# VHH binders against Putative ferric-chelate reductase fr1B (fr1B): the designs that were tried, part 13

Target 1, 128 residues: Putative ferric-chelate reductase fr1B (fr1B), of Dictyostelium discoideum (Social amoeba) (q54wu1r34to161)
Amino acid sequence: SNYNLQWIIFNETITIQVSINKKAWIGLGWHCQGCQKDGPMENADYSIATFDENGQGYVWDCYQENDPTSQPQNDTVFKGAEDNIISFSGYQTDQYSIMMFTKKLSTGDTVGDHILVNGPVDFVWAHG
Below, E stands for the ipSAE of ESMFold2; O stands for the ipSAE of OpenDDE; V2 stands for 0.75 times the mean of E and O plus 0.25 times the DockQ between their complexes.

## First folded at step 8 (VHH)

Design g29 (framework vhh_8dlx_2)
Fold by ESMFold2-Fast, scan of step 8:
Structure g29 (fold): chain B 128 residues (1-128), chain A 126 residues (1-126)
Amino acid sequence: as target 1 above (128 residues)
Amino acid sequence: EVQLVESGGGVVQPGRSLRLSCAASGFTFSSYAMHWVRQAPGKGLEWIGNIYSSGSTFYNPSLKSLVTISRDDSTNTLYLQMNSLRAEDTAIYYCARGSYSFKIDLSTGTSPFDYWGKGTLVTVSS
């Protein structure tokens, strides 16, 4: 199975691209060291990318998902974390799924600790 | 010994609701995030969602409107409420304990879950 994860750092931002050779949703976690208080996995920020029938990517954030009026976002500033997430783009075909995030780097932040993928190889846990 | 025991599966008609339970023992249940994961016949694993020790929940967006995860720390029990069941919800449903944040060695592979139950089968048929 072909799975690619790439990071590019420039001017205190990090751009992360995740590409998978299948039609799947992609999850990416942000781990904030200063934010953990209650237990394992607590206070982690999560974003999940899903795709519609036309291959357009959308991103969901965990802070907005408890609001019944919340909407997924596409190719725009991430709503619940717009101070840190600068841009998002995603696209999917029958053969692949691609997601790209640009994030502002902050003291204590680690991106890529939690990556979740729907499919036969469904879960990847990464640190970097 | 850590043990997770799922129950509540069975045969159910389309459009109905079903609640699954997971009884946990052998660890401090209230300190761990807990997850539900399923596997349909001939398919890979599908993450359903989790609940943190604080009670905060996070769901697979494709399933968010159809499921609710809750916990009762006084009885060490995790629940999955499923509504509007469809034939495609036929699967073995697993309870899993969340592992700690760690560095991954891509050559060995790693799972975000450190313990699983044996699963409970849900069959949705008309």
Scores: ipSAE 0.000, ipTM 0.133, lowest interface PAE 14.6, mean pLDDT 63

Design g3 (from s8 with S99D T103S S105T P106G; framework vhh_8dlx_2; at its last look DockQ between E and O 0.01; V2 from the best seeds 0.00; counts 0 for: pae E 15.6 > 2, placed apart)
Fold by ESMFold2, look of step 9:
Structure g3 (fold): chain B 128 residues (1-128), chain A 120 residues (1-120)
Amino acid sequence: as target 1 above (128 residues)
Amino acid sequence: EVQLVESGGGVVQPGRSLRLSCAASGFTFSSYAMHWVRQAPGKGLEWIGNIYSSGSTFYNPSLKSLVTISRDDSTNTLYLQMNSLRAEDTAIYYCARGDYSWSLTGFDYWGKGTLVTVSS
């Protein structure tokens, strides 16, 4: 299987497109390396995006704030978590899956009318 | 041609431990980061953690005290040890392959999953 991941940063937002040449379940996550603590998942923003059985895409936005013992729940369950997903759409057939979404960038730095992301943002995805 | 096959799921009582296995074939297992991901009924995916080819591990902070990921490169097998299981740990558990190195391309193959049900 081949996948294609493309993105563009456009004034305080990032738009991400993920596609794969099979009927699949798509998961996507990201991590802000080196922001607050050691390790990829500590003190970082992450979200998981999936398709349901009708081909409708969902993105759940979760944030773990510097507490390795906190437990996740449906969507935003951690202290300081926010709904950062502005829009999303998805399309799936027996041979192809594609998902596109836009999320708000959140940083400690702000320039003009947009927010900057401090540190690298890694994209992690999975499919079924 | 990449294959990932999870096993070890089943019904288990709360408070018990369970070890899941993921048998890998069709690629050079020792060169890839490997991941565990789960999905509870009616919910989205939850990343559990990973193990790099170096043996370094990283965990979802919410699960860090309850799980241990290991690999055996001589048998091409990835393991997930879970302790003190609770009803909320009922889920389908998947193993997934990262790319060759610590690149930003994400997962490209998943297993079919193994169901773990935590119930009295």
Scores: ipSAE 0.000, ipTM 0.112, lowest interface PAE 15.6, mean pLDDT 61
Fold by OpenDDE, look of step 9:
Order: sequence, then structure tokens, then C-alpha cells
Structure g3 (fold): chain B 128 residues (1-128), chain A 120 residues (1-120)
Amino acid sequence: as target 1 above (128 residues)
Amino acid sequence: EVQLVESGGGVVQPGRSLRLSCAASGFTFSSYAMHWVRQAPGKGLEWIGNIYSSGSTFYNPSLKSLVTISRDDSTNTLYLQMNSLRAEDTAIYYCARGDYSWSLTGFDYWGKGTLVTVSS
């Protein structure tokens, strides 16, 4: 499969678009700065797009605890965390899936979010 | 000095079309991706779309109005064509120069914006 990742930063917000040339859910995650010792999937902030039967996408603000046996969960299930996605869109066909979302680089959610800083970022890419 | 200057904004009725322009100077325009973003009153910044140096375009799929981004490298001008405008399209529209190097960067320069007001 072939995917495309692009982003823009403006006024302390980031807008990220992910597309894949197949019908699939989309997950994009990232670790906190200096948290490279954590597992590849653990302690990561995720944006996950799911799609309904009409191709309408929903982007969920998620987090996976530092537990290799855990999976990403909606931020709202964690005490003190909240959904910090400012806006989102998603569209899916039989041929491709697209996820787009916007959030602050620093949301203030110290539980479910990781700050994105200017510079290289190691993104976690997932789909299914 | 890099400079971006938006123009073409104004008051328009719903259903009408409007084309915004962005005049670029101070850099090799043809070598850069360019973006349009907007900010509606009381709302956050919304990314509209971009056009790469290759001419390829990407748009925010959340947009309800039909938009087309184009560029004229011979005149260093970026365009945003908006059709079937709605009240919800009321916003300040900005053009911005893209900075893509697979780093967490976005715009390095942007204009002061042009106001578009859609009202009957």
C-alpha cells in the first residue's frame, strides 16, 4: 500500500493529512520529545480515523499508555484528558481513505496528548 | 525580502463566486508550495488547501464550498477560486509559503490576509 503524509504548522496549530490508497482505518501517532525509550506504540498520542458505511470519516483523539499489552483509547477515558482535536475530516471510498485533523501543537492536555515541537518527528503509522 | 500580499476580498452575496489573489515577491515563487488558510470570526484557523510547485493540489475535505487553487509562476501569483459562497465562508483569508523538508514545519511566511464577507 502507498500512503501520503503531509502537515502544516500555523499559529501554534498543526493540520495533518494522511491518505492511503486502500479502504482502511488510519492511525497516526507520535511520542513526546525525549520519550524515545518508550515502546514503539506505547505512551503515544494517536489520531485515529474510522469510517462509516457512507464513507464519512471520524477522527478520534486517542492515547496509548506505556503498556505493550494496551491499545490506543479515546482520550476521554483517561482521567484529566479530553478530546483536543479542533477540527477533522475524513473520507473513504473503495479505492482510498483520507484523514485530516487540526490541533494545537501544545494542547495543555498532559494526560492524553504529546506536544509536537518544531523539528524531526518520529510518527507511528498504522492502518488496517 | 519575502512578501505575500493577499487581495480580492470583499462583501459578496451567498451563491456568488470570488477569486482571491496572492502576490509573492522576494523569493523563487515557482520553487515553493503555497497554501491558503482562513479564520472565521470566533473560530480557529482552518486550512483550505495547497498547491505544490508541480501544480498538484490538495484540499481540506471538510470544505463545503467548491474551491480551486491555482498558480501563475510567470507572475508569481497564487489564486483561490471560491464558488457558491455561503455565510460560513466569511473569514480572513491568508496565503502562506510552505516549508516542507520532512520536518515539523509549515509556513515560514504569510500575508496579512484579506477579508471575505458573505452576507445577503
Scores: ipSAE 0.041, ipTM 0.449, lowest interface PAE 3.8, mean pLDDT 86
Fold by ESMFold2-Fast, scan of step 8:
Structure g3 (fold): chain B 128 residues (1-128), chain A 120 residues (1-120)
Amino acid sequence: as target 1 above (128 residues)
Amino acid sequence: EVQLVESGGGVVQPGRSLRLSCAASGFTFSSYAMHWVRQAPGKGLEWIGNIYSSGSTFYNPSLKSLVTISRDDSTNTLYLQMNSLRAEDTAIYYCARGDYSWSLTGFDYWGKGTLVTVSS
C-alpha cells in the first residue's frame, strides 16, 4: 500500500506525520541510540493509531522489551509528556488514514525506524 | 472550473491578529482537504497546516500556537486565523486543495494568493 512519512524538528520536539491512502491502522516505531541491542526489537518504542466509526483517531503506546506481549494502552487524542508524546491527532475516511504526533527529544533517538500498516488484506513494514 | 480566491490580506501592525479567507468554487468543497501555504519574500514555500472534511486539523509545529484553520462548508469558505503577528509573517498566503498528505506535490489547485505585510 502507498504511504507517506514526513517529520519536522522544532525546538526540542519532533512532529511526525504518517499517512496512507487506505482505511487501516498505523503503527510507527523508533529506536534510541546508545541503548543496548540484544535483539532486532529490543529497546524500541511503538505507537499505534486506531480509528473509530467516525474517523476519530486514538493512540496506543507500546514498549517492546523481552516480553513482546506487552499490552497497548488506549488513549484519547492528546497524551501527556510522561510518555514522551506531547500531542496526537488522527483522522480516517474510507480512503485515507493519517496520524500526526509530537514527541519530546531527550536522547539520541532515531525516528521512523519501523512503520506498520495493516489494511483489509495488506501488511507492510517500512523503515525511515 | 475549480477556483480558489484568497482575501483579507493587507498591512497590519506587529502583535495584532488577522483572519484570511479562501472562497472555493467549482467542486464539492466539503469533500476535500484544504491547506494553507505561505511564501515570504526571497524564501521558499512553507506549509502552514490543513483541515480535513471532518474538521480535523494538522499544523506545522513551528506555527501551531500562532494559527488556527477552520472551514464553513455551507459557504465553501476556508479560514486562517493568525495571532501575534511578527515581521517574519510578511508573505503571500495561498490556499490549496490537496490530498491527505502535507506534501506540496499533492496539491492540485492553488489560489493566486493574498499579500500580508506586517510593519509598523
Scores: ipSAE 0.012, ipTM 0.342, lowest interface PAE 8.7, mean pLDDT 68
ESMFold2 (binder alone), look of step 9: mean pLDDT 84; pTM 0.848

Design g30 (framework vhh_8dlx_2)
Fold by ESMFold2-Fast, scan of step 8:
Structure g30 (fold): chain B 128 residues (1-128), chain A 125 residues (1-125)
Amino acid sequence: as target 1 above (128 residues)
Amino acid sequence: EVQLVESGGGVVQPGRSLRLSCAASGFTFSSYAMHWVRQAPGKGLEWIGNIYSSGSTFYNPSLKSLVTISRDDSTNTLYLQMNSLRAEDTAIYYCAKGYSTWKIDLTSGTYFDYWGKGTLVTVSS
């Protein structure tokens, strides 16, 4: 399956573009080292893009705490974008799904740290 | 093509230690989180723990055996060290590629891209 993921860090923000050559929802996640609560576990958060019947895209933030294998623990995907998402656009046809969003980087984000120090990043994506 | 091959299983007496290995190929091992999962006879899957590309480890707190997960990125190998084995640790142990830099399949009900074939550990007198 062909998909493209591009991302740029600039001025304390990350802009991510994902294109998938099929009709799907798209999920992206990252870990927040500074958000830890009791124990060695990291908090994880995810952004999920969904599309309505007209191809209009929507973004939702899900927070997952202390269990990297569990489902997101938010009761509703409709919680909406957190105030750290600056912009979002998404569009879907029968043949492809595209999303782009810009998000503020938190202090201690693994993605930002690894890019700046030439390391691999613990950044994840998904599609349905 | 992603391949994961577990080894090191076998019959072990209670109270002994055992180290499992997982040889990975077909992807940039150092960029991905890796997991250990087990399945005892007649039971569901039980997540043991994981290790991120950063080296951070997280474990299932309900696991009674002493366990340590480690990795050697120079040889693309994942390890599970188990100590003080008990009969209840008898299971097939799987190496799984979970959180990747680029992918989690949220529809699968688990966050594992690929699984190995597993290695059987039998704890018996």
Scores: ipSAE 0.000, ipTM 0.098, lowest interface PAE 16.0, mean pLDDT 60

Design g31 (framework vhh_8dlx_2)
Fold by ESMFold2-Fast, scan of step 8:
Order: structure tokens, then C-alpha cells, then sequence
Structure g31 (fold): chain B 128 residues (1-128), chain A 124 residues (1-124)
């Protein structure tokens, strides 16, 4: 499998990690109760991790297509406007890309099974 | 078939260090990420951290400064080093492997396979 997704719930938080066995950016979407978007992106929130030449990870908030995104955050505590994100870590080598984040568990939250993976030749969209 | 066997637990005094081991068999150990999880008496499961096949580690933020996870793929062994042990570290420690199948759930996190656990008791 080109990607692996794992999560752990503890002390009212959820830690999610996603890894792919290639050098690429990673996008993860989830649905949030009360996070309704205007129009076709309803109830979806996306975080995209990108990596620099040294493998350092950065995370972006993407609320909807063509919406202004948050500035990149490195391997430090990440906080978005409506996010309960507590921590973020990202690493990339020539062989893999890894993203991990922890957030507060909110009533009605659900993690969507939507993953966007983009590499030099392959674009992988997982939807189930 | 697939087996995960933890060892190294026991009674240890506060302030001491302890190293736990997990011997894996029945699968290609070097190809999988491995996790450490613990459960204190009367409490829920607490994720400690994991280590990928690449050697990259990720830790529970509340435990990051107190633990180190490592692996030896030549012997199919996973390790958990714990420092400055306190009474609150008393728990059964489990070695776990998660599947490569894509699954997300906010009510539960599931592992492909759990070890039987090893008990660590921190007492004077």
C-alpha cells in the first residue's frame, strides 16, 4: 500500500499519523460538526503538509478551493483559527513522507477517509 | 503465527530507569511501524509512541521527555526506554502493530495485533 493511516484516542485527544512511501505532499480531510462551509465543500476541512529540501514539514489549512490558506507551520505546535490542533510533526526523505498531528476531540467530530497524496508522477485520492 | 511478546517489566523504585523489549515473530518486522501503549490499573489505554520502519519516532506529547523508542530489525525487537519512573507509570505495557489498511474512526483506534503485556510496578 502506498500510504498508511493510524490514529489513537487518549485523554480526550486524537493523534493521527499518515505516511506514504514516496516523496510527496500529504492532504488529509475530515468532517466537523458545526464546521459547515458555504457551498460544495460543506462539512469538510483539509490540512495539507508540504516539505522543504531538508525534509522539514509545514502544514497549511485549506478550507475550500481558492480560499486563502494559512501560512506554513514547521515541526512545532500548530494552531489554526477554528482548530484544536495541539501539535504537528512532519518529516520527508527521498523514500517517504510522514505527517502526524494531535488535536482535541470535539463532540460530533469524525475523521473522513479522504487522503490526498501527490508526487512527481502519481496523484492518489483515497475515498471510502 | 504472528506473535508479540513483551518483557522487562517488574518492580522498580521511583527515579530509576527501565527498558522494555518486545520480540516479534510471524511477519516481516522491518516493514511495519510499531507502537507502545500502556494501561494503568482502573484507567483507559494511553498511547506512548511509535517508530516507523525508517526509524522515525513520534511520541505522546505528555511523555516525550521521559521515553525513547527504538528498534533492532536484525533481531526483530522493539524497545521502550523509560527514565525517571514515578508511581503514575505503574501500568501494563503493550507492544502493538497497526494494519496498513486505511481506516479512520474517532471513537476507537484499532491495532492489527497486541502483545500480552508486561507489568511495570513503580513502588518503594
Amino acid sequence: as target 1 above (128 residues)
Amino acid sequence: EVQLVESGGGVVQPGRSLRLSCAASGFTFSSYAMHWVRQAPGKGLEWIGNIYSSGSTFYNPSLKSLVTISRDDSTNTLYLQMNSLRAEDTAIYYCAKYGSTFKIDLTSGEYDYWGKGTLVTVSS
Scores: ipSAE 0.005, ipTM 0.214, lowest interface PAE 10.4, mean pLDDT 63

Design g32 (framework vhh_8dlx_2; at its last look DockQ between E and O 0.01; V2 from the best seeds 0.00; counts 0 for: pae O 6.7 > 2, placed apart)
Fold by ESMFold2, look of step 9:
Structure g32 (fold): chain B 128 residues (1-128), chain A 124 residues (1-124)
Amino acid sequence: as target 1 above (128 residues)
Amino acid sequence: EVQLVESGGGVVQPGRSLRLSCAASGFTFSSYAMHWVRQAPGKGLEWIGNIYSSGSTFYNPSLKSLVTISRDDSTNTLYLQMNSLRAEDTAIYYCAKGYSGTKIDLSSGKFDYWGKGTLVTVSS
């Protein structure tokens, strides 16, 4: 893989770490039961980490704009936590980028087939 | 079965240092990333950082300058060095065995590999 995906399970939560060996933004999608949308992002929720010049990460808890496109906005948008997202953070150096978040554990959850790194958001991660 | 036992907690004064240990058994310790997490009174779980089999470490940015994680694969022991302790560092500290892969699939069932914790109280 071109990314490292690691997680721990503690009590009834999962903490997920995604890292990559370069400076890049990181998108992580996961499949949820009954989570359906019209258009190309169906069957997924996304958390996206972007990084400032000092390496401080900013994470969108649930990425969506009033007028969404297939790419993140130039300005980062923090959406805050949903019921099942407890915390998140991110960090970047010249050698790596890392996104971390903790969510409530739910049976049947699957983190998506792709980690979107340094590219447009017009991929269909759960489908061919 | 997997067993993780934390030790080294106690009462410390602000500004002091403390080293916690986690003794691991029941799995090939050297093959897994290991994590430290904590839970302060009345708060949710906070990830502190991890250390890979290679020895590479990653830290919660809010704690980066205050903690160092290390491992000794010959004794199956994970360590957390904490410096310049503050009252807000009062928490139960846990170690955890990491999972890895290209996908996370939770359909199969059991995921319960963490220690019982060691209490650190930073007071006075």
Scores: ipSAE 0.273, ipTM 0.648, lowest interface PAE 3.0, mean pLDDT 67
Fold by ESMFold2-Fast, scan of step 8:
Structure g32 (fold): chain B 128 residues (1-128), chain A 124 residues (1-124)
Amino acid sequence: as target 1 above (128 residues)
Amino acid sequence: EVQLVESGGGVVQPGRSLRLSCAASGFTFSSYAMHWVRQAPGKGLEWIGNIYSSGSTFYNPSLKSLVTISRDDSTNTLYLQMNSLRAEDTAIYYCAKGYSGTKIDLSSGKFDYWGKGTLVTVSS
């Protein structure tokens, strides 16, 4: 609908692409099967991509929400190595925003239920 | 029996063009998005781009002017056209069957299929 979620699996890794047809930051949430406490979003993890004025992407690791104090990272340099993230690419043009990352698979993971998009003015939470 | 077979790699001179092919079988090719990904020696995976079942394409912006992805659904073939090849384009190139949706559930432990890749070496 408001976004495209694509993934490909290679051996023990997954590469996930989230794209939207506008300038915006993109957040993708995933949930550890054994990490949930009280509700479906409790202990959920988010990776959020933001973009600078040149279209360069950066990734922020958040616990449930975007944390503006988190250290932004680009390309293959990012915080949250404990999330088994191997690589990150984020790109933005006048027509679209894309984040793509590769991570090691965990058979207990559920991904893609929480996709967050914040356009120029509006915040949109997309549930799959 | 999902199979992806890349071909068309080889040694090419800088500045030349090359077209890679990926022959797909074992699934309804026209219904899935397809991706091209590469891995240069000593580097991680780099996404090149994809083409949706509709024919719409999305590219890594750093590569957009250098590559074109197309598909021929009548022959179940995916293509990557590369122009103005550079030494840094030396890599193994893979095609991959995409999945799409609103939720990814990996609890079953099932994995998808990639091809074996085709090596492109750019040298004089």
Scores: ipSAE 0.235, ipTM 0.604, lowest interface PAE 2.6, mean pLDDT 69
Fold by OpenDDE, look of step 9:
Structure g32 (fold): chain B 128 residues (1-128), chain A 124 residues (1-124)
Amino acid sequence: as target 1 above (128 residues)
Amino acid sequence: EVQLVESGGGVVQPGRSLRLSCAASGFTFSSYAMHWVRQAPGKGLEWIGNIYSSGSTFYNPSLKSLVTISRDDSTNTLYLQMNSLRAEDTAIYYCAKGYSGTKIDLSSGKFDYWGKGTLVTVSS
């Protein structure tokens, strides 16, 4: 299945759109700058979109600990972390799923978020 | 140099329609997705929708008003058709260049190309 990633940096925020040509949940994550020793999915900031039976999506601000046996969890389960998604939208049909969210490049959440700073950032892509 | 210039804004009554335009230059317009965003007074940036180079469109499902995004690659122009406008649609409307990929380079690929915006005021 094909996916498409779009983004825009605007007023110290980043808005990211992810679309996939299938009915699926969507996950997008990224690591901290210079954190190359981390596992592919571990210690990563995630935005995860789930969809209800009406096709309406919710985007969750998530984090996965540096534990390969762990899974992304809502930031709010971690002490000191917050939901830092400023806005979101999501929609799903039988043909496609789309996730859109906005957050600050630097949220100030040092527990559940990773800052997007100058330099290259590789995204972790997931769906199901 | 990338330039985006919005136009078509103004004061309109509720229920009316309005079409905004965005003139693009300084890049291969036809190769990029384009976005519309807006900012209402006292509110944050709201994404409206986008159109890909293929012509496919996606819209914010939270939008209350009917909108249609289109593009004319022969004139490097992006359009936003808004119908049945409401007071809540009052905002500065911006067009923005899209950037696709799986990798962001904020140092060399800073992506903040948008116009100065055009004001739309919906008032009875």
Scores: ipSAE 0.041, ipTM 0.396, lowest interface PAE 3.1, mean pLDDT 86
ESMFold2 (binder alone), look of step 9: mean pLDDT 79; pTM 0.798
ESMFold2, look of step 11: ipSAE 0.198; ipTM 0.606
ESMFold2 (binder alone), look of step 11: mean pLDDT 80; pTM 0.809
OpenDDE, look of step 11: ipSAE 0.021; ipTM 0.250

Design g33 (framework vhh_8dlx_2)
Fold by ESMFold2-Fast, scan of step 8:
Structure g33 (fold): chain B 128 residues (1-128), chain A 123 residues (1-123)
Amino acid sequence: as target 1 above (128 residues)
Amino acid sequence: EVQLVESGGGVVQPGRSLRLSCAASGFTFSSYAMHWVRQAPGKGLEWIGNIYSSGSTFYNPSLKSLVTISRDDSTNTLYLQMNSLRAEDTAIYYCARGYSWTLDSGKSYFDYWGKGTLVTVSS
């Protein structure tokens, strides 16, 4: 694997930097307290960074939960994302992808080494 | 009025392929990133992937080998090609319009959704 992950937890926030020596999108996940632990994307809170052709980064949060909805609403697809992420920066070149973000930690949240990396040619997934 | 209308769902046998479409209207389709999301019975929402205005695609890693997203800006249509369908792919499939997330909190990551199209994979 060719990724580097660094983090610091301070005052109920976590700042995470992920760098990868290839052109890819990056996902990092957290498991909530009391959620069902089914598979890598089930009952977890993920932040996914994607990049456009100019290297500009974008971040999406995905919260997987057991409560079904009859149809998605504008503010329900990635529940909890907007209130949790304080800052984000990301950039991509032909040689690397990097992201740094700060988010709030809820009491009872579990932070794991859940790194998902996907590029046009290759996929790397890591679960701690 | 912004509208997204999914179609192409139905009953298919395991191992088969299916192509879904999403017809967009009421906005400049070519300027937006578009997403596919699904919800299986009794489960939460699962992001499938997206396609940028440039045509670049990014997929949920658990689904990358099974799906392809494409777009036709001349007809304002988004597509999801699914191959090797499994019973666990049974879900309602939604088309959604996305926008860039920024540090200006309070915005939704997706601002418009279709009503969905049901795919049932059974023998």
Scores: ipSAE 0.000, ipTM 0.129, lowest interface PAE 15.2, mean pLDDT 62

Design g34 (framework vhh_8dlx_2)
Fold by ESMFold2-Fast, scan of step 8:
Structure g34 (fold): chain B 128 residues (1-128), chain A 123 residues (1-123)
Amino acid sequence: as target 1 above (128 residues)
Amino acid sequence: EVQLVESGGGVVQPGRSLRLSCAASGFTFSSYAMHWVRQAPGKGLEWIGNIYSSGSTFYNPSLKSLVTISRDDSTNTLYLQMNSLRAEDTAIYYCAKEGSYTVNLDSGKFDYWGKGTLVTVSS
């Protein structure tokens, strides 16, 4: 209720935005057609955005095929050649938290299957 | 019938500013996010930014310092303010309505576009 998942398709890319109407961390999981992985989030690859006291966003890679336990990064570019993630942006104010990804579009992809807010106990499916 | 009508395009000199308008009708304007998209001659579509029903905006990082998006829900109008125009800003500018969407990626897209308004930046 307090979150939005939106995506914008243009040419060969998709920009996915997740916003929450509160000061929180955001997790986004996705599936791809024909992809099978065995791990957290029921076979979803996911990334988490956290924010510091100045509203600066940071990305945390939570699942990789060759390293499932990635360490936190201040990088704006994800390590995910298989997911073709091009860029990341994260911003937070007192009123909202926003995470944005740009990735190459793949036919049949499903995105935003799971959103995590303030902990993995709050699994929800999001519709934009 | 949903309609989006862009206006305000024309020929402007480099360095000038221009404001585009989009008049919306046929839906509850205040309930939907609205977008600006452009297409330069011989190139693909470039997303400029959006404005949510709340008034919050998100911009293409490459353009953020040059553009401002706003809306007036009392008149069902969307605006794009552009500053410091360059020759490469020559394009047809489109207003687009965010569609109804699902968790399926193939279903997430703009559901209505205007015809566009041409902006030419030249001396």
Scores: ipSAE 0.000, ipTM 0.147, lowest interface PAE 14.2, mean pLDDT 63

Design g35 (framework vhh_8dlx_2)
Fold by ESMFold2-Fast, scan of step 8:
Structure g35 (fold): chain B 128 residues (1-128), chain A 123 residues (1-123)
Amino acid sequence: as target 1 above (128 residues)
Amino acid sequence: EVQLVESGGGVVQPGRSLRLSCAASGFTFSSYAMHWVRQAPGKGLEWIGNIYSSGSTFYNPSLKSLVTISRDDSTNTLYLQMNSLRAEDTAIYYCAKSGTWEIDLTSGRFDYWGKGTLVTVSS
């Protein structure tokens, strides 16, 4: 029922770990300058982690709320700098879900985290 | 169980080149991004760059023209090529594994670092 979020910043990259003490999908959002205003995900770029029956994590990038254009990726597939996600790993058991991302920070971006779970939406807004 | 062993450091003259290596064991090397980080005496940590499992690289912009990172997945080895070495490049150089939930993100350190290899640039 509780969230744990930690991060480290290294020269224009941020590594984030998000954990939750339940079996759920996890959404992590960034506020970006120049992003679309439309919809509940306005001015944000979202990455969503899902897990299969074996606990393997996968990540989806969702700039648009409707119909994400990218395929899910596992912890051995990394996005290039153009996609802003450099590396990902994720794990899930019956008791918890954990994801870890390394992401590029851009000049003018506001570092903000929006956490979405399978259930009520929780927004955690953190400025770096 | 994860082990990273850096080598190739030493005393070199300004303007020379040097290649460092990092031998990795205890994990599936080809599946992870790897990083180089350095620490000059009395200074904080400076991230140099990384290389993804695909072979794509991302560098610290202040160092991009001076360094090249490469990997050999057949031997589980990471490399850092440094050119035109300067006195300010004197530091302990570390390799580090990323993309795991075992890293303590609050400490400002990664748990899976080698002991480092010292590079001294002096005439």
Scores: ipSAE 0.000, ipTM 0.112, lowest interface PAE 13.6, mean pLDDT 62

Design g36 (framework vhh_8dlx_2)
Fold by ESMFold2-Fast, scan of step 8:
Structure g36 (fold): chain B 128 residues (1-128), chain A 123 residues (1-123)
Amino acid sequence: as target 1 above (128 residues)
Amino acid sequence: EVQLVESGGGVVQPGRSLRLSCAASGFTFSSYAMHWVRQAPGKGLEWIGNIYSSGSTFYNPSLKSLVTISRDDSTNTLYLQMNSLRAEDTAIYYCAKQGSFTLDLSTGKFDYWGKGTLVTVSS
């Protein structure tokens, strides 16, 4: 698979861009370092980007069961969730899928832990 | 205890339609988004789409013209309607509840998964 992951840290926030050279949904996982006592996979938070027929991206978080009536949004502020997403944008073409989001950084955050894409599902550890 | 049970799979001829069902129990079905995911023989998992509690749907763009997702909250049932089936649609089809999921969807930790139902498209 061909993946590009970039991030910028600024004022205790991180902005992450993920791009993939195919038409796919994108999942990016995070884990709490303090939570690794039980294993990183059990304590991962995920943000998933999906795309509509016009290539517009939307994001939703695995924590949605804490607010199960919420729907994905683009370029929207998210807060009060475990991943503390501040903003999101996403775009897809026939050749690429791209997502960018900004979230608060906390002590114990690990950047770029995991990325998931459809068909086949790939696990990618990206920490640099 | 959350349970998801897929049904409606089987052998179908190319060009035909098929509707899959997922019976949900153990949670307030009407309050959660639900997903369909499939795995073709020898391939990885492919996300098909989801439906929110509001009834709004979001599809994998590669599959949008081929499928429709719907729900019946009065019977706690999720549906996947597939049209113009092709050999490439041969797969095990899973339903999954929105929630926390882990890195590897094949571990069955996409919050809650069903066991899957096999669809074979052949002449």
Scores: ipSAE 0.000, ipTM 0.135, lowest interface PAE 15.1, mean pLDDT 63

